# VHH binders against Protein leg1b (leg1b), part 31

Target 1, 342 residues: Protein leg1b (leg1b), of Danio rerio (Zebrafish) (Brachydanio rerio) (q4qrf7)
Amino acid sequence: AVVTENGLPIQWRKAPSDLSHLPISNTGVQVNPWVYSQRMTMLKMVINATNAYMSSMGPGEQENPLWSLPLQLGWKLKSGRLADPTPDSSSTCGSEASDPVCISPLSFFGCVNYYLSVLPFLAAVETGVVSSGGHQMLIQVPAEVAQDYCSSYSDCSTKHPNTMAKWHLFFQSLRQVSQSKESDFNKKDSILGLMWAAEEESIQTASGACTERQKLYSSPEVSFQQSSVNLGAFISAAHYHASIERSGKFMSHLPSRVLQEADSPPNIADLSTEENHALYMLSWMNSINQLLGGSLVDLWRKAMCSAQAREKGQAFLDDLILDPKFPGSSLWSIICVMSTSC
Below, E stands for the ipSAE of ESMFold2; O stands for the ipSAE of OpenDDE; V2 stands for 0.75 times the mean of E and O plus 0.25 times the DockQ between their complexes.

## First folded at step 17 (VHH; framework vhh_enristomig)

Design v04 (from u05 with T28I Y104H; at its last look DockQ between E and O 0.01; V2 from the best seeds 0.00; counts 0 for: pae E 19.7 > 2, placed apart)
Fold by OpenDDE, look of step 17:
Structure v04 (fold): chain B 342 residues (1-342), chain A 119 residues (1-119)
Amino acid sequence: as target 1 above (342 residues)
Amino acid sequence: EVQLLESGGGEVQPGGSLRLSCAASGFIFSYYWISWYRQAPGKQREWVSTIRTGGSTYYAESVKGRFTISRDNAKNTLYLQMSSLRAEDTAVYYCAKSSYPSWHQFDYWGQGTLVTVKP
């Protein structure tokens, strides 16, 4: 899949750098996350505000691990996954060519991304990492799906206390960790741990909130959706350094279009070998984990017992997903071997 | 105990071919990256080729198109087929095992086998 434009997330440059263009009411700034550019702006603000704390990740702003979020959003747009999945829908919402680009409330991945964009943004504002200009941030919620979303930090905290708490902790900890006397290696691991704890919880929360939308998709797409959630557990446990480069590379192997009923990885004709392999491996991972009652992820978590192990685990995940020749049949055995070192 | 034992080195004329072997033991061979390195007299050890867990192969530019890395998992043996050998290929060739599955750092090395390319 195409996941970057000029090395940046899809339509990154089209998104404003702040929300100053939005109307300010007596109650605050109303943000519409169902406008693609506004959602991207929220993510942009978070990344820009956190760059100062991410020196342990490596040289340059490109090393900020939060880049995975706008890249994911872009991938979702580019691959058509922000569109209305309803058969024969006449809606242009979610179309890349639309102006402005809208995100369909019926989109599963749009829904998931809501929890990975709005929630962290609100937490970043609440903790003072992102400047609000003294205004309260209010999130517009579509009336037809109002039950699935929250409208403010307070509302989100009420509905999803664990998720918001983890994001709050992440943003609150950034300054402290970055200024600590720990090695860069340890700082990096710590920051990533906090970030992924929040992301993983967001994904889990989203899985619950967005599940009804899966009814609108093909079986293969639903499988992929579930597999992606499962993958999140592995990535999170490994504290994956989701820089723009690494995230981009990883996501380039994700399917470039919505899967249809007839699609069967690894033999989808119009997808690349890399995409087919990634799909297959994700499915395989999820299947094995399900078969084993979740013990595969548990074993993986066990194997990710140290910062060093996690670094190596990241490499393993890259190899697993990105190498078209990687034998999925060895996954369990390899993880077993890895776990013995912990 | 992890063991790597290289063999197949010798003298060969320029343009000739040679096949090196590395017999591995003490670990699950197919789970790790296995690589060939070489060290010429008076030079630093340099990377030659790697076969990854999934079987994907990678080569240094200096040997690309001339060398082929392969493995036999049943025999726990790594191979390096060398063709169109040049004088600059003269070196002690080492096989190495990654320290972790699908990891780029190597912690075990063989004793090496000498390849001499001369008229």
Scores: ipSAE 0.747, ipTM 0.890, lowest interface PAE 0.8, mean pLDDT 95
Fold by ESMFold2, look of step 17:
Structure v04 (fold): chain B 342 residues (1-342), chain A 119 residues (1-119)
Amino acid sequence: as target 1 above (342 residues)
Amino acid sequence: EVQLLESGGGEVQPGGSLRLSCAASGFIFSYYWISWYRQAPGKQREWVSTIRTGGSTYYAESVKGRFTISRDNAKNTLYLQMSSLRAEDTAVYYCAKSSYPSWHQFDYWGQGTLVTVKP
């Protein structure tokens, strides 16, 4: 899949770096997350505001672990996953050529990304990490789907208290962890742990809230959607350091188009060897975890018991997902990693 | 030039019915989502109903079962059939066009038609 333009997320340059261009009403700034550039602006503001606290990740702002969020949004655009999936729809949403580029409220991945963009943005504003310029953020949600999307910090905290609490804790903790006397190794692991706890909670919440949208997709696409949610649990437990480079590589192996009913991984002719491999491994991880009643994820979490174990887990995930030649004993390999870590 | 002209408002007793119309011109009507909004005296505008390009209809909870939105693409006209009217339905009703084809942002508005439901 194509994930970057000049080393940055798709249409990153078109997204303003702040909200100064948006309409201001008596009660606040009108933010429309269904315009692609405005959703990207929310993510850009969060990244820019957190860079000061990320020195433990390594040199340079490209090491900020939040880069995975705008990169995945760009992948969703480029792969057609922000479009209206309804048969016979005349909607132009999710088309890179549309003006403005919009995100369909009926898109599964557009819905999931809402929980990974709007909710963290609201928490970042509430904690003061992102400056609101003294204005309340008025998040626009189409009235037809308002029941599916919370639109303020208070509303989101009421409807999804665990999710908002984890995002709040992440942003609230950044300055203190960054300035502590801990080693950079421990600071990095702590920041990543807080971030992934929040991201995983968003993904789990979104998988429930967005479920109805799955009825509009082919069986292979729904399987991929479910496998993506399952992968999140492994990545979060490993405190995966998702720099722009590592996120870009990871996502470049994700499918470049929406899957159709005839598609059967790993043998999809118009997808690359890398895309077919990633789809195959995601499917296996999800299937084995389901067969074991969720215990594969649970054992993985137990194995991720220390920062050293989590580093090994990150390397294992890179090999498992990104190396098409990785041996076919993936379940056995996961169990072996678990046993050597704890 | 985009124009939206509401009509059909008037005074009615509680439990009565009215049909509002919105005549549209200056754009390809069938490409856009069209909505009704209303504004009661001293209150902010609130969403009432939307009809999409494919004909799917959506309603605010306060009007479900009483109001029906429809469109006639051949006549470039949006309708709102209002039944079982209540005093709280008293408002200026606005027709609104989405900014872009199949788009949830509504930037084009008519001047409104007054509906008064006598107490």
Scores: ipSAE 0.000, ipTM 0.128, lowest interface PAE 19.7, mean pLDDT 85
ESMFold2 (binder alone), look of step 17: mean pLDDT 84; pTM 0.843

Design v05 (from u05 with S56Y S99E Y104K; at its last look DockQ between E and O 0.17; V2 from the best seeds 0.00; counts 0 for: pae E 21.2 > 2, grease 26.6 > 24.2, placed apart)
Fold by OpenDDE, look of step 17:
Structure v05 (fold): chain B 342 residues (1-342), chain A 119 residues (1-119)
Amino acid sequence: as target 1 above (342 residues)
Amino acid sequence: EVQLLESGGGEVQPGGSLRLSCAASGFTFSYYWISWYRQAPGKQREWVSTIRTGGYTYYAESVKGRFTISRDNAKNTLYLQMSSLRAEDTAVYYCAKSEYPSWKQFDYWGQGTLVTVKP
């Protein structure tokens, strides 16, 4: 899949750098996360505000691990996954060619991304990492699916206290960790640990909130959606350094279009070998994990017992997903071996 | 116990070909990255090539297009097909096992096999 434009997330440059152009009500700034550019702006603000704390990740702003979020959003747009999945829908929402580009509230991945964009943004503002200009951030919620979303930091905290708490902790800890006397290696691992704890919880929260939308998709797409959620557990446990480069490379192997009923990885004709392999491996991982009652993820988490182990685990994930010749049949056995080292 | 045993070294003329083998034991061969290194007399050991778990290959610039790394997981054997050999390829060649599955660091080494390229 195409996941970057000029080395940046899709339509990154089209998104304003702040929300100053948005209407201010008596109660605060009205943000519409169902407008693609506004959602991207929220992510942009978070990344820009956190760059100063990410020196342990490596040289340059490109090393900020939060880059995976706007890249994911862009991938979802580019692959058609922000569109209304309803059969015979006449809506142009979610189309790249639309102006403004909007996100369908019926989109599964759009829904998931909501919890990975709005929630961290609100937490970043609340903790003072992102400047609000003295205004409260109010999030517009579609009336038809209002039950699935939250409208402010307080509302999100009420509905999803654990998720918001983890994001709050992440942003609150950035300054402290970055200014600590710890090695860069340890700082990096700590920051990633906090970030992924929040992301993983967001994904889990989203899985519950967004699940009804899966009824609108093909069986293969639903399988992929579930597999993606499962993958999040593995990535999170490994404290994956999701720089713009690493994230971009990883996501480039994700399917470039919405899967149809007839699609069967790894033999989808119009997808690349890399995409087919990634789909197959994700499905395989999820299937095994389900078959084993979650023990695969548990075993993986056990194997990710130290910063050093997690670094190695990241490499394994890259090998597993990115190498089209990786022997998927060895997945369980390899993880077993990895787990014995802890 | 992890064991790596290189073989196939010998004397060859410039422009010639040679195939090295590395027999592996004591670990699940297919899970790990395997590499070739070489050390010329009076020089530091240098990386030559790596093959990943899935078979993806890397080469040093100095050997790219001339050397081919491959593996037979059924035989637990690593190979290095060398062609268009040059005097500067003279070295003891070592195979190495990655520390961890699908990991880039290597911590186990064989005893090496000598390759001499001379007229």
Scores: ipSAE 0.345, ipTM 0.729, lowest interface PAE 1.5, mean pLDDT 94
Fold by ESMFold2, look of step 17:
Structure v05 (fold): chain B 342 residues (1-342), chain A 119 residues (1-119)
Amino acid sequence: as target 1 above (342 residues)
Amino acid sequence: EVQLLESGGGEVQPGGSLRLSCAASGFTFSYYWISWYRQAPGKQREWVSTIRTGGYTYYAESVKGRFTISRDNAKNTLYLQMSSLRAEDTAVYYCAKSEYPSWKQFDYWGQGTLVTVKP
C-alpha cells in the first residue's frame, strides 16, 4: 500500500500544527476527532512536543517512534478503512476526495485509531508534554456511539484507567529516561517499552470497545482485523524500534484495500506479492496463538527478556512480515525464535 | 561445507571506489543473512553491513551513505559497493554467514580481501 506522501503521512502537510484555528468557548477548545485533519493534528502536536526528548532515537525527527501513529492513520485513510462499512451507506467519510475528510464512527479501524490518537493526546496534554495554551480539551463524540468512546482526560481515566495510566506514565517518564546515563540503545529500548505498553493497552481496549463494528465486514477483513490486534502484542513485547522509515516500510506491506469475501491470502490477484505475504503471515500468527489459547504470545513475551533478545525479535518480525521469500509460515519458524538464548 | 570467497580488494586513492564480491557455496544462499565485516591492522573485527533474506539492509554508522550492500541470489553472490573511500576504511574485508532460522549467530567466515586506501 501507499502510506506516505513526500516521505510524510497521508495529508500530513494539510493538517494544522496546532488547534489554535478552532473556536474557543468558555468551556474550552472543541476538538472533533471525526474530521481527519483534526485527528492528524492531535498526532502532529504529540510528535512535535516529544521530539525534544528523543535524542537517543537518532539525529533527526524521522526517528521519533510515535511516527507509527500518524502513518497508520494515513494508511487507514488510503486503504478505505475509515469509511462507513454499512451496505448502501450514503456517507462520504473515509474518502480522500471529501472536504473535509471525515472518519466514520462505524469504521472498525477508525474506532481503534481513536484509542491510539485521542487517548495519547489527552495524556500528553495532562502531563504538560503538549501545551494546551491554558484551555480544556473537549472531545466531540457522536451521540449514537457515545457508549464506545470517552471525551476528556477525566472521562477516559474513569472508563479506561489502565490505558490512561500507561499513556500518562509514558509521557511523564520521557524527560527522566532521556536524561539518564544509559547508552543510547538502552534509552531507546526503555522509551519504546513504555510507548508500546501504552499502545498495546489501547489496542486491547479498542478491540473490545470496537467489536460491534466487525459485524459489518467480510470474513477475510474481520480475520485481518483480529490478526492486526494479535500482531500488536508481538511488536509491543519486542519494543519494536519504530521510525518513520521502518514503520512506513512495514505498513507499505499492509493491504491497500478492504478485503472482500472472495479474498484468500496469499492468493489475492489485485494485491502485491508483499501484501499477500504479510496477510498470510499475520493470519498464521493469529491462528496459532488462538489454537494455543494465547500461549504463543505468552511464550514470545517471556523470550523478549533482554534488550538483545528484543533486538533479535524485531529482526524476526521484519523477516517474517517483510520478506515474501521467507521460508514457510510454519509454527517452527516462530518457535525457533523463542528458543534463542535469553 | 560452507564456503565464502571474497574478491575485488585492491589499492585505491582517497575518494575512490571499489566493489567487493563474496561467492558463496555449500548452503542455500537465499535462505540466509549475509554480512560484511572488516578488520584493520591491530584492531578487532568490526561489523560493516548486513543484508537480510528479502534484501533489507543495515549499515554501521561509519559507512552509511558511502557503502551499499547487495545480493544476487541467482549467482549466490554478495556485493559491497564502496564509494568515497577514506584512509580509515583500510582493512581486510570478510563476508560472513549467520545461522538461520535460529537467529543465533554462528558466523562462517571467508579468507578476506584486502582494501588499502592510500594516505
Scores: ipSAE 0.000, ipTM 0.110, lowest interface PAE 21.2, mean pLDDT 82
ESMFold2 (binder alone), look of step 17: mean pLDDT 82; pTM 0.833

## First folded at step 18 (VHH; framework vhh_enristomig)

Design w01 (from v04 with T50E Y58N; at its last look DockQ between E and O 0.01; V2 from the best seeds 0.00; counts 0 for: pae E 20.4 > 2, placed apart)
Fold by OpenDDE, look of step 18:
Formats: structure tokens, C-alpha cells, sequence
Structure w01 (fold): chain B 342 residues (1-342), chain A 119 residues (1-119)
């Protein structure tokens, strides 16, 4: 899949850098996350506001681990996964021909991304990392599916206290960690740990809120959706350094289109060998984890017992997903070996 | 205990061919990256080729098209088929094992086997 434009997330440059163009009411700034550019703006604000604290990640702003979020959003747009999935829908939301920058509230990945964009943004504003300009942030939610989304920091905290608490902790800790006397290696691991704790919880929260939308997709796409959620656990446990380059390369192996009923990895004709492999491995990982009652990810978590182990674990995940010849049949055994190395 | 034992070195004329072997033991052979390195007299050790967990292979530019790395998992043996050998290929060749599955750093080395290319 194409996941970057000129080395940046899809339509990154088209998104405003702030919310000054949005309407301000007596109650606050009205943000519509169902407009692609506005959602991207929220993420852009978060990244820009956190760059100063990310020096331990490496040189340059490209090393900010939050880049995975706008890259994911871009991939979802480019692959058609933000469009209304309803068969024979009269909606033009997300249609390339009519409204390509509209995010459908019925989109599964759009729904998941909501929790990975709106929640961190609201937490960043609440903690003062992102400037509010003295205004409360109000998030628009569609009336039809209002129960699945939250509309403010207060509302989101009420509905999802654990998720918001983790984001709050992440943002409030950034300055403290970055200014500590710890090594860059330790700072990096700490920041990534806090970030992924929040992201993982967000994905779990989203899984619950977005599940009904899966009924609108093909079986293979649903399988991929579930596999993606499962992958989140492995990525999080390894404190994956999701820089632009690393995330971009990883996501380039994700499917470039919505999967159809006839699609069967690794033998999807119009997808690349790399895409087919990634799909197959993700499915395999999820299947094994399900079969084992979640013990695969537990073993993986045990194997990720130190910053050093996690660094190596990240490399393993890259090899697993990105090498078309990686032997999926060895996955369980390899993880078992890793788990004994701590 | 991890062991790596290289063999197959010897003298060969320029343009000739030679096949090196590395017998491995003490670990699950196919889970790790295995590499060939070489060290010429008076020079630093240099990377030659690698085979990764999935079987993907890479080569140094200096040997690309002439050398072929392969493995037999059943025999726990790594091979390096060398062809079109040149004088500059003269070196002690080492087999190396990665320290972690699917990891790029190596912590175990064999004793090496000498390859001499001379007229």
C-alpha cells in the first residue's frame, strides 16, 4: 500500500496546522473529526507539540513515535477504508468521485482511528501540551451513532476513564522524562511504554465500540480487522518505535484495498507478494493467539522483559511481517524461545 | 553450547570455485540469522553474506553475483558457494550466528577456514 506522499502521511500538507479556521461558539471550538483534514489537524497539533520532548528517539522530528497515527489515518484513506461500507449505500461519504475527504462513522477503521486521534488530542489539550487558546474543545459526533463516540474531554473521561487516564499520563510525563538524567535509551523506552499503554487501551476501547460495524464488511476484511487489533498487542508490548520511516515501511505491506469475500491470503492476485504475506502472517498470529486462549501474546509480553529485549522484539516483528519468506509455522516456537531468554 | 565449525577452505586458482561449509549446533538453526564474514591479512573483518530466518539472502557488493549463500536446515549446515574467485577474495572466512532470533547482531563465531586464491 501507498502510505506516504513525499515522505509524509497522505494529505498531511493539506491539513491546517491549527484550529483557528474552525467555528468558535460560546462553549468552545467545534471540531468535526469526520472531516479528514480536521482529524489530521488534531494529529498534526499533537505531533508538533510533542516534538520538543522526543529528542531521545533520535535526530529530527521524523523520529517522533506518534507519526504512526497520521500514517495509519492516511493508509485508511488511501485504501478506501474510511468510506461508507454499507452495500448499495446512497451515502457518498468517502467516495473518490464525490466526497473523498469524508470519513464515514460506519467505517470500522475510521471508528478505531477516532479513538486514536480524538482521545490523545483531547488529553494533550487538557494537559496543556497542545494549546487550546483558552477554548474548550468540542468534538462533533453523528447523531445516528452518538453512543459509540464521545464529544469532549469530560465526556470521554466519563465514558472511557482508563483510556483517557493513560493518555493523560503519557502527555503529563513527557516533560519530566525528557528532562530526566536517564540515558536516551531509557528515556526512549519510557516514553514509548507510556504511549503504547495509551494506544493499546484505545484500541481495546475501540474494539468494543466499533464491533457492530464489522457486520458491514466481508469475512476476509473482518478477519484482517481482528488481526490488526491483535497485532496492536504485540507492537505495544515491544514498545515499537513508530517513526515515519519505520512505520511507513511497516504499513506499506498492509493491503492497499478493502478485502472482498473472494480474497484469500496469501493468494490475492492483485496484491503484492509483500501484502499477501503480511495479511497471511497477521491472520496466522491472530488465529494462533485465539486458539491458545491469548497465551501467545502473554508469552510475547513475557519475552519483552527489558528495553533491550523489546528492541530485539521490534526487529522480530519487522522480520515476521516484512520478510515474505518468514516461516509462519515457526512463530509459536520462536516466541517460546524468546520467552525463555529473559 | 553453541558451536560453529567452518570447513572447505583451501587453495584455488583465479576464476576457480570453492564451497565452504559451516556446521552449527547448540541452537535452533533456522530461527537465527547466519552470516559469512571474511578477514584478509592486515585488513578488518568484513561482512560477506547473510541468510535470515525466513531464508532471505543478502550479499556484499564485492561478492554479489559470484557467491551464493544457502543452508540445509536438516543438517544444520550453512554453505557458501564461491565462483569466479579473485586474489582479493583471499581471507579467513568465518561463520557467525545472530544473538537473537531475527536479529542483525552476531555474538557467536567459528574459528574460520582459510581461502587462498593464487595463480
Amino acid sequence: as target 1 above (342 residues)
Amino acid sequence: EVQLLESGGGEVQPGGSLRLSCAASGFIFSYYWISWYRQAPGKQREWVSEIRTGGSTNYAESVKGRFTISRDNAKNTLYLQMSSLRAEDTAVYYCAKSSYPSWHQFDYWGQGTLVTVKP
Scores: ipSAE 0.781, ipTM 0.906, lowest interface PAE 0.7, mean pLDDT 95
Fold by ESMFold2, look of step 18:
Structure w01 (fold): chain B 342 residues (1-342), chain A 119 residues (1-119)
Amino acid sequence: as target 1 above (342 residues)
Amino acid sequence: EVQLLESGGGEVQPGGSLRLSCAASGFIFSYYWISWYRQAPGKQREWVSEIRTGGSTNYAESVKGRFTISRDNAKNTLYLQMSSLRAEDTAVYYCAKSSYPSWHQFDYWGQGTLVTVKP
């Protein structure tokens, strides 16, 4: 899939860097997360505000691990995954050509991304990492889907207390971890651990809240959606360092379009070798984990027992997913060997 | 590009009737909520009525029972049938399209049509 424009997320430059373009009333700033650029602005503000605490990731702002979030949003736009899946829908949401570009409230990945954009933004504002200028954030949610989306820090904390607590802890901890006397290696691992704990909790919460949307997709697309959630467990356990470069490369191997009923990886003719390989490996990992009652993920988590093990796990995930020649059949034996080392 | 063109405004006596039309183009009309708003001289724009994708209608209390909103999806046209008109109904009437399917926010507007109820 094409996931960057000049090294940045899709339509990154069109998204303002702050809230000055949003309506402000006596009650607060009106934020419409169903406008693509406004959702991207929330993510841009979070990245810009956290850069000061990310020196342990390496030189430059491109090393900020939160880059995976706007890159995922861009991939979802480019691949048609923000569009209305309803049969015979005439909606232009999810089209790059729309003005403004909108996100369908009925999109599965648009729903999941809400939990990875609005919730972290609200937590970042609440902890003071992102400045609100003293204004309350008034998040707009369509009435028909209001049950699926919380709209304020308080509302989200009530409905999803574990998710909000993990985002709150991540943002609250950034300054103290950054200032600690730990090595950069250990600071990096700690920050990534807190970040992925929050991101994984968001994904798990979203998979429940967004479930009904899956009924409108082909069986192969639903399988991919489930495989993506499963992959998240592997990535989070390894504390994957999601710089802009690494996230961009990883996501470029994700499918460039919504899958259709006849699609069967790794033999989808209009997808690249890289896309077919990634789909096949994700499907295989999810299927094996399901067959084993979750024990593939459990063994992987056990294997990710130290910062050193997690670094090796990151390299293995890169080889497994990104290299079409990597022998996928070795996954089980490698995990077993790594697990016994703990 | 989204275009909304209101028509059917004019002068009418108290108790009279008018039928407003809004011709829509540049989007697939049948998939959006469409509304009427109005703005009286010196007042803020106020919501009058909406019609949703499934045909469900809602009205402001000030017009309930007197105004009827409808849509013709084959002609891409929204209507407002106004009856029992009062001096307080004098305003510029705007049609508005929801920003997204099934969306309560209305960000796309026509230029309006003037309704004057003569004293």
Scores: ipSAE 0.000, ipTM 0.108, lowest interface PAE 20.4, mean pLDDT 85
ESMFold2 (binder alone), look of step 18: mean pLDDT 83; pTM 0.831

Design w02 (from v04 with T50E Y58T Q105R; at its last fold request DockQ between E and O 0.07; V2 from the best seeds 0.00; counts 0 for: pae E 19.0 > 2, placed apart)
Fold by ESMFold2, look of step 18:
Structure w02 (fold): chain B 342 residues (1-342), chain A 119 residues (1-119)
Amino acid sequence: as target 1 above (342 residues)
Amino acid sequence: EVQLLESGGGEVQPGGSLRLSCAASGFIFSYYWISWYRQAPGKQREWVSEIRTGGSTTYAESVKGRFTISRDNAKNTLYLQMSSLRAEDTAVYYCAKSSYPSWHRFDYWGQGTLVTVKP
């Protein structure tokens, strides 16, 4: 699947680099994250502002680990996952052809992405990593979904204190870690650890807050949604370095359309071998973890006991998800062996 | 205990062929990726070829088209068929086992077998 435009997120270049084009009231800048380009702009501002602290990731700005966030938003748009899932809906939200491109309030992944775009943006502004230009950021939340979201740093801190604390800690720590006397290897691992702790907390918060939306989807799509949340626990424990290149490759193996009731991985005829494999492996990981009451994830976390082990874990996830020939039948035994080495 | 025993090295004329073997024991051979590395005098070890559990193979550009890696899971044996040998292929050849099943890092090594291509 195509998940980039010239090596960048879908419609990245159409998104402004700052919020100077938005209305300013006497109470602040009005931001509408239900407009695709505005959500992308928040992510662009965070990427641009954090590049100065990411030298330990490797050469160049493409190594910034936050690239996964706008890339997954772009994949969600391209795969139809920002659209209204209701069968008889006349909504054009989630269509690349719409102008402006909007995000449906009924979209599961649009809801989850809010917690991975708006919350980090607000924390980045609060910590001073992203400049506010002296204005408060006022996040628009539609009244019909207001109970699922928050609209300011203060509001988000009240409603989701653990999530906001982790994003705040990540952004607050970037300068200190980047300037420390630690090796680049240890700086990289520390920054990734803080970032993934925040991202995983957002995903867990969102999976609870967005759950009602899952009833609007086919059984195979709901299974994929659940499996992708479960995968997040593995990725975060491994401190996965999600550069543009790695994120783009990973996302290109994810399903290029919303799944339908008749779809049965790994044998979905209009999806590639790579897409079918990724779906199958994600489903197996989720099913095994559920059967074992969460102990698969617990063993994985134990195996991720050092920065060196976490690098090995990242490569294992690449092979597991991205290599169609990877044998899934030995997953449990492989993770058990890995965990005993700690 | 993990053991990897290379054999089949020797002297050969330029353009000749050799078949290297690596006998493995002390682990479930079929679970692991196995690779060939080589070390020429005064050089660091360099990767030559790799075969994965599903039979997928990859090669360094310097040997592509001339070397063929294979494995026999029933006999716990890795092979390297080398043809069109050149003086630059002179090295000690090592087989290596991945540290974990299906893992891209290789921490277990054999004793090596010397291949000498005469001028």
Scores: ipSAE 0.000, ipTM 0.122, lowest interface PAE 19.3, mean pLDDT 85
Fold by OpenDDE, fold request of step 21:
Structure w02 (fold): chain B 342 residues (1-342), chain A 119 residues (1-119)
Amino acid sequence: as target 1 above (342 residues)
Amino acid sequence: EVQLLESGGGEVQPGGSLRLSCAASGFIFSYYWISWYRQAPGKQREWVSEIRTGGSTTYAESVKGRFTISRDNAKNTLYLQMSSLRAEDTAVYYCAKSSYPSWHRFDYWGQGTLVTVKP
């Protein structure tokens, strides 16, 4: 899949750097996350505001682990996963050709991304990491699916207290961790741990909130959606350093289009070998985990017992997903071996 | 205990061929990345070739097209087929395994086998 434009997320440059162009009411700034550019702007603001705390990640702003979020959003757009999946829908939302580009509230991945964009943004603003300009941020919610979304920091905190708390903790901790006397290696791991705790919770929250949307997709796509959620657990446990480069590479192996009923990895004709492998492996991981009653993820978490282990675990995940020759049949056994090292 | 035992070294003429073997034990062979390294007299150890968990292979530029790394999982043996050998290929060749599955750092080494390319 195409996941970058000139090394940046899809339509990154088209998104304003801030929300100053939006109307300000007496109650605050009205942000519409269903406009692609506005959602991207929220993410952009978060990344820009956190760069100063991410020196332990490596040289350059591209090492900010939050880059995975806008990259994911871009991938979703590019792959058609932000569109209305309703059969015979006349909606053009989610199309790259639309102007302005909008996100369908019925999109599963759009829904998931909402929890990975709006929530962290609101938390960042609340904690003062992102400047609000003195305004309260109000999030527009589609009327037809209002129950699935929240409209403000307070509303999101009420509806999803655990998720918002983790984001709050992440942003509140950035300064402290970055200024600590710990090694860069440890700082990096700590920051990533906090970030992924929040992301993982967001994914879990989203999986619940967005579930009804799965009815609108093909079985293979639903499988992929579930596999993606499962992957989130593995990635989170490994404190995956989701730099723009590493994330981009990883996501480039994700399917470039919405899966159809006839699609069967690893033999989808119009997808690349890499995409087919990734799909297959993700499905396999999820299947095994389900078969084992969730114990695969538990075993993985056990294996990710230290910063060093997690670093190595990240490499394993890369190898697993990115190498078309990786033997999926060895997945469980390898993880078992890894777990014994702890 | 992890063991790596290289064999197959010897003296060959320039342009000749030689096949090195590395017998591995003490770990699940196919789960790890394994590599060949070499150290020429008075020089630093250098990476030669690598085979990854899935069987993907990579080579140093100096040996590309001449050397072939392979493995037999059933025998837990790594091979290095060397062809078109040159004097500069003279070195002790070492087998190495990664310390962790799919990890790119190599922490376990064999004793090495000497390859001498001499007219």
Scores: ipSAE 0.791, ipTM 0.914, lowest interface PAE 0.7, mean pLDDT 95
ESMFold2 (binder alone), look of step 18: mean pLDDT 83; pTM 0.832
OpenDDE, look of step 18: ipSAE 0.694; ipTM 0.877
ESMFold2, fold request of step 21: ipSAE 0.000, 0.000, 0.000; ipTM 0.165, 0.152, 0.240
ESMFold2 (binder alone), fold request of step 21: mean pLDDT 82, 82, 82; pTM 0.822, 0.823, 0.819
OpenDDE, fold request of step 21: ipSAE 0.775, 0.771; ipTM 0.908, 0.906

